# VH-VL binders against q9nrl2r1430to1533, part 273

Target 1, 104 residues: q9nrl2r1430to1533
Amino acid sequence: GGVHELSAFEQLVVELVRHDDSWPFLKLVSKIQVPDYYDIIKKPIALNIIREKVNKCEYKLASEFIDDIELMFSNCFEYNPRNTSEAKAGTRLQAFFHIQAQKL

## First folded at step 17 (VH-VL)

Design b130 (framework fv_nezutatug)
Fold by ESMFold2-Fast, scan of step 17:
Structure b130 (fold): chain C 104 residues (1-104), chain A 121 residues (1-121), chain B 107 residues (1-107)
Amino acid sequence: as target 1 above (104 residues)
Amino acid sequence: QVQLQESGPGLVKPSQTLSLTCTVSGGSIDYGYTWHWIRQHPGKGLEWIGSIYYSGRTDYNPSLKSLVTISADTSKNQFSLKLSSVTAADTAVYYCARGPYTSDHYYMDYWGQGTTVTVSS
Amino acid sequence: DIQMTQSPSSVSASVGDRVTITCKASQSISSYVAWYQQKPGKAPEPLIYSASYLYSGVPSRFSGSGSGTDFTLTISSLQPEDFATYYCQQANSFPLTFGQGTKLEIK
C-alpha cells in the first residue's frame, strides 16, 4: 500500500468509528458476554483491528481493506437476526461505507 | 445494472437431483446481499425455496426438509441450487433473485427471467 | 409457518379505477410485508417493502399500508400497464411466504 492509500484508509476508518451506528463494531465481541459467538464466527474482526492493520501498513491493495470491512459486516449479519439493533446498525453503517468507499 | 440468469436442464427424471445455477453480472455475490431461489408451480403462486448469504449461511424452506442445498462460487460469481430425489411435484419455473440483507424488509429487488423444469420419465 | 391470505383472488376493473387488494397474515408480522407485480410469462417485480415504502422507480399511484396482520395495496388510478397478478410476501420469519395472488383483469 502507498502512503496516499494509507491516508485514505485511515480517514475512512475514522469516519466509520465516529458514525452513530459503529457501536457493535468498535472492538471484538466479548467471549464472556457472548459465549457462542466464536463457535459461529470463524473469522472475527472489528474496527480497532482494521485500524491497527492500516497503521501497520498491512493493506497492500484497497481491495484487501474493503474485504476486511465487508467481513466485519458479514459477521454481524451471520450472527445477529435481521430484526436486531445490531443488524439494523450494521445495515446503515454498511450503506454509509459503500458510499464512502467509492472514493477509494 | 445487476442481471441474474438461471441455467440448468429443462427435463429431470424422477428420483434424480435437479441442479440449477444462477450467474450474476453487474454486481458481486460477495457482500451485503442475500441470494434466493424461488419457484412457481404451473398456474400457482410463488414458493420460497431458500437463500444464501456471503458468509455461507443458508436458510431453507422446512417443507423441502433435507432435500435442498444452496451453495455459492464467488470466483465464478454464481450460486446454485440442488434439489435431491425429485418428483413430478417439483415441476415448476425456477427463479433466482437478489435481496438486501436488511432488518427493514426482506424483499427481492432483482430477479432472473426464470427457467422451466419438468420432472418426467 | 406464517400463512398469507389475499383478498380478492381476482378483480375486474377499468382504467382510472381505484383498486384495493388486501393481505392477511396468520400471526403478527409488524410491518415486514412486501408487494410484487407479475405479468404473464415474466418474473415478479418489487413494488413495496416494509408495508408502505415504494421501491425505486415505482409510480406514486401505488401505495401500501397496514401493520400487524392486515395489509393493503392500493392503486389510486389504474393504468393499462397495471393489469397483472399481485403478490404479498411476509418477511418476519423463515420460511418466507407469499399470498396466493390477486389477478387484476380488464373489465
Scores: ipSAE 0.006, ipTM 0.584, lowest interface PAE 12.1, mean pLDDT 85

Design b131 (framework fv_nezutatug)
Fold by ESMFold2-Fast, scan of step 17:
Structure b131 (fold): chain C 104 residues (1-104), chain A 121 residues (1-121), chain B 107 residues (1-107)
Amino acid sequence: as target 1 above (104 residues)
Amino acid sequence: QVQLQESGPGLVKPSQTLSLTCTVSGGSIDYGYTWHWIRQHPGKGLEWIGSIYYSGRTDYNPSLKSLVTISADTSKNQFSLKLSSVTAADTAVYYCARGPYTSDHYYMDVWGQGTTVTVSS
Amino acid sequence: DIQMTQSPSSVSASVGDRVTITCKASQDISSYVAWYQQKPGKAPEPLIYSASYLYSGVPSRFSGSGSGTDFTLTISSLQPEDFATYYCQQANSFPLTFGQGTKLEIK
């Protein structure tokens, strides 16, 4: 028994953050480390931003939450070639997300 | 929740350009998805025409080659198909669809209702 | 292009039957197969992605299996609303290609 139950969106974000393949997605890509990233990716997002939006009750529909998560994965695949560790992590984490999102 | 709606002329003459538009509601085409065009000839199966990513990148079925252009208008939340030099073989129901953008695979999770296009003089 | 071949082209069945539809790819596509259901006059509805994962809201009587070149869609206990045409799609490479369809008809 918990006094404060996590929202469905918060529970999903926590599961994503805890996943072994979350490392490319935890925070925004560094402009210093990857200076061309923001020339290519026009709508950057990361799990910390999505979690903040959940905590501020900014998602009114499950579709809005799902859209932000999918944007995060799409940015990964747009920037990173298929055989990179980032793209491989993204592929596995996205598959995990699709299974978990069935609860929404 | 997310809905796709095709619109187009219904009838187009041989040798002309077919123009179809897909209007997206309940979501933005600016998000990280792939947006597809698929058609179905009368009494036949499904044929993938092409896709556009949220980034503006396009992929086309090689069998349609230089005949196809897919574009997006984010201000109207629409993406469109132009098929040039049409013939009777282009008579079909045309669908637009959404898929997640992935590094490995390409599926379609939301479909429009379809619009019938007849190529006839 | 990867050719997708479905078997059978049509099948007649009764409510409560177990129905299997197969799909064969002309080359290895790993597990990247989707299955769609299409009712007359309607758009296709997604059933399964990545060979075995059900889309949200799809009844558990539907299941998918397979890898490489051979894939199967199974309906464990056919219901009246399941009479439709079923399509497989390879999701591995462009151009995306569909099977020719399997029409499931009332016996």
Scores: ipSAE 0.052, ipTM 0.747, lowest interface PAE 6.0, mean pLDDT 89

Design b132 (framework fv_nezutatug)
Fold by ESMFold2-Fast, scan of step 17:
Structure b132 (fold): chain C 104 residues (1-104), chain A 121 residues (1-121), chain B 107 residues (1-107)
Amino acid sequence: as target 1 above (104 residues)
Amino acid sequence: QVQLQESGPGLVKPSQTLSLTCTVSGGSIDYGYTWHWIRQHPGKGLEWIGSIYYSGRTDYNPSLKSLVTISADTSKNQFSLKLSSVTAADTAVYYCARGPYTSDHYYMDVWGQGTTVTVSS
Amino acid sequence: DIQMTQSPSSVSASVGDRVTITCKASQGISSYVAWYQQKPGKAPEPLIYSASYLYSGVPSRFSGSGSGTDFTLTISSLQPEDFATYYCQQANSFPLTFGQGTKLEIK
């Protein structure tokens, strides 16, 4: 990607972080608090990691950025049963992301 | 649009392993979806066999007693079913299907046409 | 396993009729129910998800309702293409389970 794409990535990550439903996604899941998480989730990721990648210019294409955000949601839905507060927050935040990502 | 197509043998002998493959076109085996196998015995209703997620996580119907293995090859856009030690009771139409992975919706939105499997000597 | 029981097992109706099919779960499943239509020799097609939401492209004459254990599929004005077998499915927990089916036949 271009400079405008990188600026758009930063803005979108900030909007996700500030959303009420971002709480399950702000940082990596604790191995101490949730020891089986890393046995189930093979590619862990969180908004703080994605933001660091944006700041380090690691995303060359919008598709790479979108893939990491979608990976974050897919990890949530894979680990958390569908009727949990985590999965419900993920569903709402993903819908918000899809609306905002139309500008990418 | 996404399409699913089952393939495999129409006739399997008792005690052998049934192997079916589902080929996905118009889309990828990727995030946000689960990929399912469902079967329908002659003149009967639908039975969920199991599902696989992009990561390789599987969920199986406990009634099939670990006779089932589902796997995915994302590089080929395929996922597969192996059912070991088959008997005449495994005679059915086998469907592959896709479902969204969300807290509000766990249904199958795209189905293959089905493939008939007969277990007979 | 959660058992899904449909009623009736078969129903005879005429074009233009209002048809109601019910589905009962053996335990509470909130709104996690889907409905499918299957025509002879064809794969099932989705109609309804999360008890009441219409799947994209499904005619508005189809509607779903219910929560907890009791669910209903309604066809408000039956059309010739609606003669088929209908299945409910619970989506609350694994294993996913289907009702036994309701066959809708011409009267």
Scores: ipSAE 0.007, ipTM 0.599, lowest interface PAE 11.4, mean pLDDT 86

Design b133 (framework fv_nezutatug)
Fold by ESMFold2-Fast, scan of step 17:
Structure b133 (fold): chain C 104 residues (1-104), chain A 121 residues (1-121), chain B 107 residues (1-107)
Amino acid sequence: as target 1 above (104 residues)
Amino acid sequence: QVQLQESGPGLVKPSQTLSLTCTVSGGSIDYGYTWHWIRQHPGKGLEWIGSIYYSGRTDYNPSLKSLVTISADTSKNQFSLKLSSVTAADTAVYYCARGPYTSDHYYMDVWGQGTTVTVSS
Amino acid sequence: DIQMTQSPSSVSASVGDRVTITCKASQSVSSYVAWYQQKPGKAPEPLIYSASYLYSGVPSRFSGSGSGTDFTLTISSLQPEDFATYYCQQANSFPLTFGQGTKLEIK
């Protein structure tokens, strides 16, 4: 049961979601809270979207999965100034991801 | 920037299936948005038909009694509406529209121009 | 289903007038109400989301307010291009529902 039965992509997404620094990435950025976000970011993505794609078997290659995660971090660094809590969380979570992704 | 364009037959016979397609340009349907179909009967207000989330999850207006199917084709950057067993009551202008993904945003921020569908023999 | 009822169904006004349109939900929709403007022969255009936030490019003479069941759209100084039909929409629950529309016509 449980986690031992999940795919490698699902296991990695679950670990990202549980990480302390996942809070900026759990869901798409709210237009109400951040009105200019979608004027700047043209390919928005978040962990809940990536998890749905994993569940629907939409990733045929590990590189496609990795590209979506990297897009998520790229969007964070494009929108958020480097000294923000969002950018700092993104930097730490990206480092964690790079270590875990070596197993894919 | 992002533009939506409806296409399909302007005239449909009673009992047939109405098929409409929405083509999205200037943006991709496979990222972070909800895509809606809305219609407007002659001289009346707006009626929400249903929506498809980019993940493929659909929500339909229960009043259409499962006569509606909405689907998406990310390779063509299109999403489509099928309405089965049409009657004269389905005569309307049909719009496609985009909404943001988050659960606090079931709004429509970009609309197509609309396509007129007449159901007659 | 949540029913959205607009008042008035039509209003006649002159350029420079302050116009208010109200929208009442049959049950609470929190602040999840949008307003749209529709001109004859054209698609609806978004004006306001989450009761009070203006969409980009919408003139500042438009404002929205309300929460729960009672919502208001105000045009502070009516311009010739504002003569249109206005619709409210609740975004709180499925099915999404619109008001019946308020026709704003020239006096």
Scores: ipSAE 0.006, ipTM 0.568, lowest interface PAE 12.5, mean pLDDT 85

Design b134 (framework fv_nezutatug)
Fold by ESMFold2-Fast, scan of step 17:
Structure b134 (fold): chain C 104 residues (1-104), chain A 121 residues (1-121), chain B 107 residues (1-107)
Amino acid sequence: as target 1 above (104 residues)
Amino acid sequence: QVQLQESGPGLVKPSQTLSLTCTVSGGSIDYGYTWHWIRQHPGKGLEWIGSIYYSGRTDYNPSLKSLVTISADTSKNQFSLKLSSVTAADTAVYYCARGPYTSDHYYMDVWGQGTTVTVSS
Amino acid sequence: DIQMTQSPSSVSASVGDRVTITCKASQSIRSYVAWYQQKPGKAPEPLIYSASYLYSGVPSRFSGSGSGTDFTLTISSLQPEDFATYYCQQANSFPLTFGQGTKLEIK
């Protein structure tokens, strides 16, 4: 079907995944590549997990969906120093999300 | 343009099951919307009963103590409410309503005209 | 459950008046509040969603504001067709809950 046939959450997750700045957020951080990540970040999350929750209809309210997306960005800024490519991508993607989330 | 219409009995006896149906025209219930039942007691405000998502998932007001079942029949473009073990406190005008798929939790954009249900012996 | 309390419960006003109705949530609901207008014998009609966004076709004399727990619906210049009961509704948490209503009456 058309884009208009998707739920608002599905549409937003698809737009986030397709965004050029989504690369740090597509999957959970690898423990092998970044061993200290899970010592610092207590509630890890990524777009693939959020998308799975959307597909299972686990978000009953937009506030629950928004909270998970904001957690993802918060984790990025907690772990990555401001001047990293990850933090810069996160800043731009979060701004994009805030504009798109006005539809929710 | 979408229209909703409630139908069901106007009088139900105490301890029986109230069954109401909402018929949707001009749109499809399989199209990414949330579909709601709301009631209004005589001279009182609005009470949310429950909803069904386009995916078939349901949510109910806990105050109704699992006496509520909401179901959908996409082949007939209808969704329905069953409220078991009714009492005089269930006397109300019952509305069906649609929440938009882009903001399904923000507001109910289309409402049926309402159907009056009286619970009396 | 989140309780929505409206004030006043009723208000008497004249055509041309500025009318303000307030809605208070028992806990923060961010901006997830909608306002409805209900005329006698009719179903509620949406006016405002997400605290401040005007629903399509609603006259510009209606406006909404607020965030967190305190929300306001304003009618800048009351018209004869505006005499009705107004309800707020929160959508931050299940169950969805409505205020008790504010009846706007001719003075």
Scores: ipSAE 0.006, ipTM 0.592, lowest interface PAE 12.8, mean pLDDT 86

Design b135 (framework fv_nezutatug)
Fold by ESMFold2-Fast, scan of step 17:
Structure b135 (fold): chain C 104 residues (1-104), chain A 121 residues (1-121), chain B 107 residues (1-107)
Amino acid sequence: as target 1 above (104 residues)
Amino acid sequence: QVQLQESGPGLVKPSQTLSLTCTVSGGSIDYGYTWHWIRQHPGKGLEWIGSIYYSGRTDYNPSLKSLVTISADTSKNQFSLKLSSVTAADTAVYYCARGPYTSDHYYMDVWGQGTTVTVSS
Amino acid sequence: DIQMTQSPSSVSASVGDRVTITCKASQSIDSYVAWYQQKPGKAPEPLIYSASYLYSGVPSRFSGSGSGTDFTLTISSLQPEDFATYYCQQANSFPLTFGQGTKLEIK
């Protein structure tokens, strides 16, 4: 929706980007660093892409924005075993997201 | 605004296959979440049956001994449970539920109302 | 499989009381436990995830704590609508398992 909803999405994305645990999610995974990633993950996404979609007003419903954030976390947990630093960062950032999303 | 609704037969005969469908509205099953089946035997607690992920990956409770199949139909926005060779012990209320897909946090945040299944001749 | 054991199996309390329900895992599950409330004839509703995070829309009188094997759900000031059965669930590993439930009844 409205301008108020888009401002709320931008604020939330900024809070996620500034979080200490955002490092695995800032940009798409490198094919050079992780060659098998795109064989496993068929719908890649990252915070920079989500932020661009917010800025271009591509989310028509709050549920669409939430779905993209959840997809980002789902990709992390599908690829990374639970005991990795990536998965641990994702777990903490997802919990933070769920608290902040209550404001939406 | 996501809502889940179970549908299927209320009565199933022993040795037949129980088939239940969960219809999802207000959101897409093809995106970012885990979709679960849980059951509750009369007067008892909750038992997790299994789940299907946005990727198509399924996880099943080993106690069901390969009798369970969960599948998704994204064109109908539905996911389904098939439980083969049912007995009276499969009499329960069956719930479908949604959860975030996480490595450490497998919770159910949205539940269907439940459908009662009785296994009897 | 990780077994979840709740204590007590039933508790009687009065409106305004502080109520605590405990849940013990048969092995360490870090902080990966969720709590649900179920009223007769209805589906369970989420209360808490990852031991201490409150689900959206859940009243602040509910809180969760614990790590490792021992977890607690607390209702700081019991309200009439809180009389229900409460379930813990470990979210650490498959198969997902629930506690046997704690029935909270009017004293």
Scores: ipSAE 0.007, ipTM 0.673, lowest interface PAE 8.9, mean pLDDT 87

Design b136 (framework fv_nezutatug)
Fold by ESMFold2-Fast, scan of step 17:
Structure b136 (fold): chain C 104 residues (1-104), chain A 121 residues (1-121), chain B 107 residues (1-107)
Amino acid sequence: as target 1 above (104 residues)
Amino acid sequence: QVQLQESGPGLVKPSQTLSLTCTVSGGSIDYGYTWHWIRQHPGKGLEWIGSIYYSGRTDYNPSLKSLVTISADTSKNQFSLKLSSVTAADTAVYYCARGPYTSDHYYMDVWGQGTTVTVSS
Amino acid sequence: DIQMTQSPSSVSASVGDRVTITCKASQSIESYVAWYQQKPGKAPEPLIYSASYLYSGVPSRFSGSGSGTDFTLTISSLQPEDFATYYCQQANSFPLTFGQGTKLEIK
């Protein structure tokens, strides 16, 4: 927590949202479009939720912010088989995140 | 800062079950990561034993022939290894480690300090 | 199982030297290799993931390259704290496997 940490988290979330591979992660998975998702994924999360938590100063440590981003990717890989467009997008976006997170 | 600490008996008798616990601090084990057990014989390389995901799914090294069980206790923020029917060949330093889950690709970014286990009568 | 073979098994070098360590996979692993540094009596510490990406806090003198079956870890200008054993690890398929290690020693 703190103003400088909040600014860094917000900048990183904005960069993730603007990335070409962010499309599976922008909002929570639709129960109507993917009915079995919430039977498999017990801790759903998405970039819009993480962004709200950043704005409300809910992350006290950089590790808590990183944990939420990693949870988002883990949910993707748990639900989606390796060869899907979702899993491929997740792999590329996670690599981008790891590079950017080195500055946190 | 996430830290991992192994604990368990330093000495185990042949044919008994080795039980080790990894205590995680500074982070939650039920949150987005894969948790691994690795061992190393003195002067030898590293051997992956198995892993447990935050979802409860486990993967084991087939060379251990169903002798391994990994479990998690989220209330204690711990995950554990049980290795049954141990022999002198199981004498090693045992490490626990954390990795991100990435499209079935696994790396280990945080390691415990290791605990020495000797199997002897 | 994918076998990871490192060469050399040991190398003697001086501070300021450029050092390269190689790692060969028995089958293609794309870019799914990590490198670790281990000092005596301590746990391995991560250096590199996905062949070329440095972990946070790792000095820029460390670099990784390669794809498919052949991978290289390079230290551009060896420092005293770099004398250690280095391990590669494939992350492409189960079981996860490590190289046998390369010991970097003072010349």
Scores: ipSAE 0.025, ipTM 0.709, lowest interface PAE 7.2, mean pLDDT 88

Design b137 (framework fv_nezutatug)
Fold by ESMFold2-Fast, scan of step 17:
Structure b137 (fold): chain C 104 residues (1-104), chain A 121 residues (1-121), chain B 107 residues (1-107)
Amino acid sequence: as target 1 above (104 residues)
Amino acid sequence: QVQLQESGPGLVKPSQTLSLTCTVSGGSIDYGYTWHWIRQHPGKGLEWIGSIYYSGRTDYNPSLKSLVTISADTSKNQFSLKLSSVTAADTAVYYCARGPYTSDHYYMDVWGQGTTVTVSS
Amino acid sequence: DIQMTQSPSSVSASVGDRVTITCKASQSIYSYVAWYQQKPGKAPEPLIYSASYLYSGVPSRFSGSGSGTDFTLTISSLQPEDFATYYCQQANSFPLTFGQGTKLEIK
């Protein structure tokens, strides 16, 4: 992508990180705390990995960036039952993302 | 399970470069983790030296100035610390550790056993 | 840099006692504190992350609490294997910093 696209990804990931509901997504799930997570989730990802990919200009298209964010939410809903605080936070943050992603 | 093992010289002369390697087994260094170096001076607490992210990005403790370099060799499943221009103040037990969280917030869930380094003439 | 200050520096206790160790951050770190146990001659072992969550395999007698700047580690009924030095660590910003340690000794 271009300078404009890189700036837009940068701004959006910062907005996601600062959101009150980002706490389940800031970092990869610990294998020690949640030993079965990596048996269930085959493509783990988190905001810190996405942020690093943005900083290294690894996203060539906006769709690649969006796909990584959506993968993150998909993993959350696959692992966490609907009624958990993690799943509820994911639902709210995903809605926020969909509104912000219209700018991309 | 993932295990970390430090290796390197136990004795280093002042002004030389200290080189330590951490060998990782039971897991790969090339995805989703931050890899740390921590040291502990005799009878003192823990001091974070720096880290390398799976992407190759490094972060260093500013108190160590420009003397630290951390690098990774994914083909050997190792990451390494180089500390240049050492003095007696660099005498410590050196630990490598894994952080499963690769973010603005870092925890260390797996630690090596530590290797003792003495800086002496 | 965020300074982590532990209190007390040492505590003497008996098996069966409730022991409380505190850790203060010089600025808010939200819930991003970890606790480690270190026995003489050994590497630190993780106990708690994000202020209150126990690592798998850590006995339930260990608990953590706090948010912002003030954090506490509690051992509800001290066992012989718990005599060690305990460290808090802030995980919020670089450089990562540890408390000075609290040595838990036999009374």
Scores: ipSAE 0.006, ipTM 0.556, lowest interface PAE 13.4, mean pLDDT 84

Design b138 (framework fv_nezutatug)
Fold by ESMFold2-Fast, scan of step 17:
Structure b138 (fold): chain C 104 residues (1-104), chain A 121 residues (1-121), chain B 107 residues (1-107)
Amino acid sequence: as target 1 above (104 residues)
Amino acid sequence: QVQLQESGPGLVKPSQTLSLTCTVSGGSIDYGYTWHWIRQHPGKGLEWIGSIYYSGRTDYNPSLKSLVTISADTSKNQFSLKLSSVTAADTAVYYCARGPYTSDHYYMDVWGQGTTVTVSS
Amino acid sequence: DIQMTQSPSSVSASVGDRVTITCKASQSIGSYVAWYQQKPGKAPEPLIYSASYLYSGVPSRFSGSGSGTDFTLTISSLQPEDFATYYCQQANSFPLTFGQGTKLEIK
């Protein structure tokens, strides 16, 4: 691939967005829908923010990209009890991410 | 442009369930939006009934005490309201509306034209 | 629940007048207030979001201000098409609540 072709980070974030279990992670959590979220979660992040950072070439190391994805999952598990649909989706998507991230 | 259109029966008998559907055109009922039901009693102000987020999460006005169910069918590009055990007090114009998700402001930027529901025997 | 109280409940005005409508929240809501205009038989039309930002296409004679508990909608020079009922709405917490409305009518 060329310098301006789809990067490994962009390819992976697109695969995450397209995954059936991405729904809790596509956009930042709404304050109206979940008013206590921002009292508990101090570093909110979502796939649309990570995609923007990839497009702006803000990740210099693969570890920085991985850290942001892992922060997203960590926030999910911190806020949502384990038996919720959000936590279950997060568990499956995180496992998918770990398999794909081996290519980075 | 995005358009919302309410549909359902104009007359409902007391104790029955009111069922309304909002059809979205010119845009998808998918991620990034909250979809609302609002009603307006004759000659009175606006009352928020509840909403559904793309995740399937619902929020209801506590004053309706679990009489409300809101659901979404993304394959049909529709979301729906069921209000059980209706009385004459539920006579109103019912609106559906779209709310964009933002970090620092929340509002309803697109509204349906409204559908009139009369509850009488 | 956050109560939204509008003042006045009705106002009679003439074309060219400066009209001010206020909205008071029972507790602090930051800037999370919207304003709507409703004409008889029609759906509410959004005017303002986040206290002071106008929606695209809304005439510049409309302005909003305020934060915390006290909010104001101003029409700087009333036009014939502006006679309507105006509603404020808090968007800070559930349940979402509206003011009782202010009816703006011809003097």
Scores: ipSAE 0.000, ipTM 0.549, lowest interface PAE 13.9, mean pLDDT 84

Design b139 (framework fv_nezutatug)
Fold by ESMFold2-Fast, scan of step 17:
Formats: structure tokens, C-alpha cells, sequence
Structure b139 (fold): chain C 104 residues (1-104), chain A 121 residues (1-121), chain B 107 residues (1-107)
């Protein structure tokens, strides 16, 4: 788990943030814009929170980092109907993540 | 170079479960793609049955929702369709297909050759 | 479900002709439409995605246009190998739906 491992997590999060399909995942969903989101999604997470956890060295294992990213995608698919721009973006970004995660 | 091949029974009796498998060669089923089942009734158009994402997430045509199950076996590079309680209306050519997830648009870029399924007593 | 209606259901044409096939969605699908070609006894093959983008290897005589509810597939100079059935498909809403098909026949 050292500096090298943290650098790998940071690089992957930066790649996800810069991806064209990251827009639904950059920040927590607004309760004002989407009032029922937090009634349905019990473990909300977003890339800004994951990045903050990486910067604070809160991931001890690569599996914990991967679990948080997968939770983010799982929340997207649970809340958003598949035909939405959000779900489609999530599917493409998750595919990109799975390729990159092979390096972890 | 990526190729899909359907396999399963050509003849199924009414009320039984139809089981079809799609074998993928020249590529992996677990990264970056959606894998679809589509059917075509004799002399008619195409009907989307459902799909499975490489993540294991499935979507089904609501008209078939209670009757259909799609699953993937990444160790065998296969994905499968189970359609329960079949009737003569399920007689069709069944195709498996790959869809890329590179945009907000769905299309199927690689198709299997199709397998004919007849439901009769 | 979004209904896709193709027009005409069949068309007879000669080699060298300009052929236009239309697809109408029952509600707006933006540009989430693809076109396929199917020859007898064969699986469909992709031609167009995102209303206007040619799939790799598809001849430039094929073009797609449209947005919202009205879409067209055009073959600018029909070749012998183009006699087939053509299908449009929408991807805006689940379930994914196809048009009924347009059969392009020799005149």
C-alpha cells in the first residue's frame, strides 16, 4: 500500500474525471434537482469524494478503491433508467474503468 | 475477427424452457461491450429480447420480462438466453449480437449467423 | 414503447437509381437511430449509427439523415449487391425497437 499504490489510484481517478462520460459522477446528486434520489440510493458516492479519500490515504487495499468505484456505477444503474444519458454515460465510463483497473 | 455463434435446440415443445448459448471468439465478453439477444419471426421483422452488460447488469424487453433470463459466463466466453414457458409464438430465428458502448447511441456491430428455433408439439 | 414505422414497405428500383427509405418514430428519439441491411438467409449488418455516421467499411453511396422523429436512409447510386431488406432501429428508450423493414427489389 505505499506511495506507488496511492499514485496509481490518483492517476486512475484523474483519468475517470477527464473522461467525456464522467459528467454524471463528478459530484453528489443534488437533492434540490433530484428530490427522490436519497430515498432510493442509501450509499451515495461520487468521483470528488473518491478522489478526496485517495488524497487522505483512506484506501488500504486496491479492492476497497475498486469497490467504491463500482458502488458509484451501481448507484447510477439503480436510480437511472437504462435509456437515460446518465445510464449510458455510466456504462461507457464503467467499461473504461474495467480496462484501467486491470493495472491495479 | 470477433465472431459470435449461437447454439441450442432447433425444436422445443410448448411449455418448455428454450436455452440458447452464444460463444464469442476473437474477443472477450467482459470489457466495454453490451451483449444482446434479438429474434426474427418467420417473414417478419426484428425483436429485441434483452441484453447483458459486461458488468452482469441485464435489461429485458418488458413484453418478455417475466419469462426471460440472460446470463454470462466469462470463463467460457459465453452468454446465454433462457426463455421459459414457450409457445408457437416463440418460433423464430434467434441472433446474438455485440453492441459497442462508445457513445450515447446503441447499435449492434457484430451478429451471429442465427439459429432457427421451432416450437411445436 | 417507441414505434418505428418505415416507408415504403417495399420498393422496386433499377441499378443506378437513387433510393430513399424513410423511418418515423412515434416520439422524439433525438439522433438515436441506426440502420441495418439484411440479405435473405443472413444476419443483419450495420450500415449507419447516430443517424448519419457510416459504419466502418460501408460504401459512401449510403447516407443517413434526420433528427427527432423523421429519418432517411439514401442510396445515391444503387448497385446489384444493395437489393436487400433495410431496418431502422431506435436506441432512445427501452425496449430497443426496429422498424418493420423495407424490402428493396429489382424492378
Amino acid sequence: as target 1 above (104 residues)
Amino acid sequence: QVQLQESGPGLVKPSQTLSLTCTVSGGSIDYGYTWHWIRQHPGKGLEWIGSIYYSGRTDYNPSLKSLVTISADTSKNQFSLKLSSVTAADTAVYYCARGPYTSDHYYMDVWGQGTTVTVSS
Amino acid sequence: DIQMTQSPSSVSASVGDRVTITCKASQSINDYVAWYQQKPGKAPEPLIYSASYLYSGVPSRFSGSGSGTDFTLTISSLQPEDFATYYCQQANSFPLTFGQGTKLEIK
Scores: ipSAE 0.000, ipTM 0.558, lowest interface PAE 16.1, mean pLDDT 84

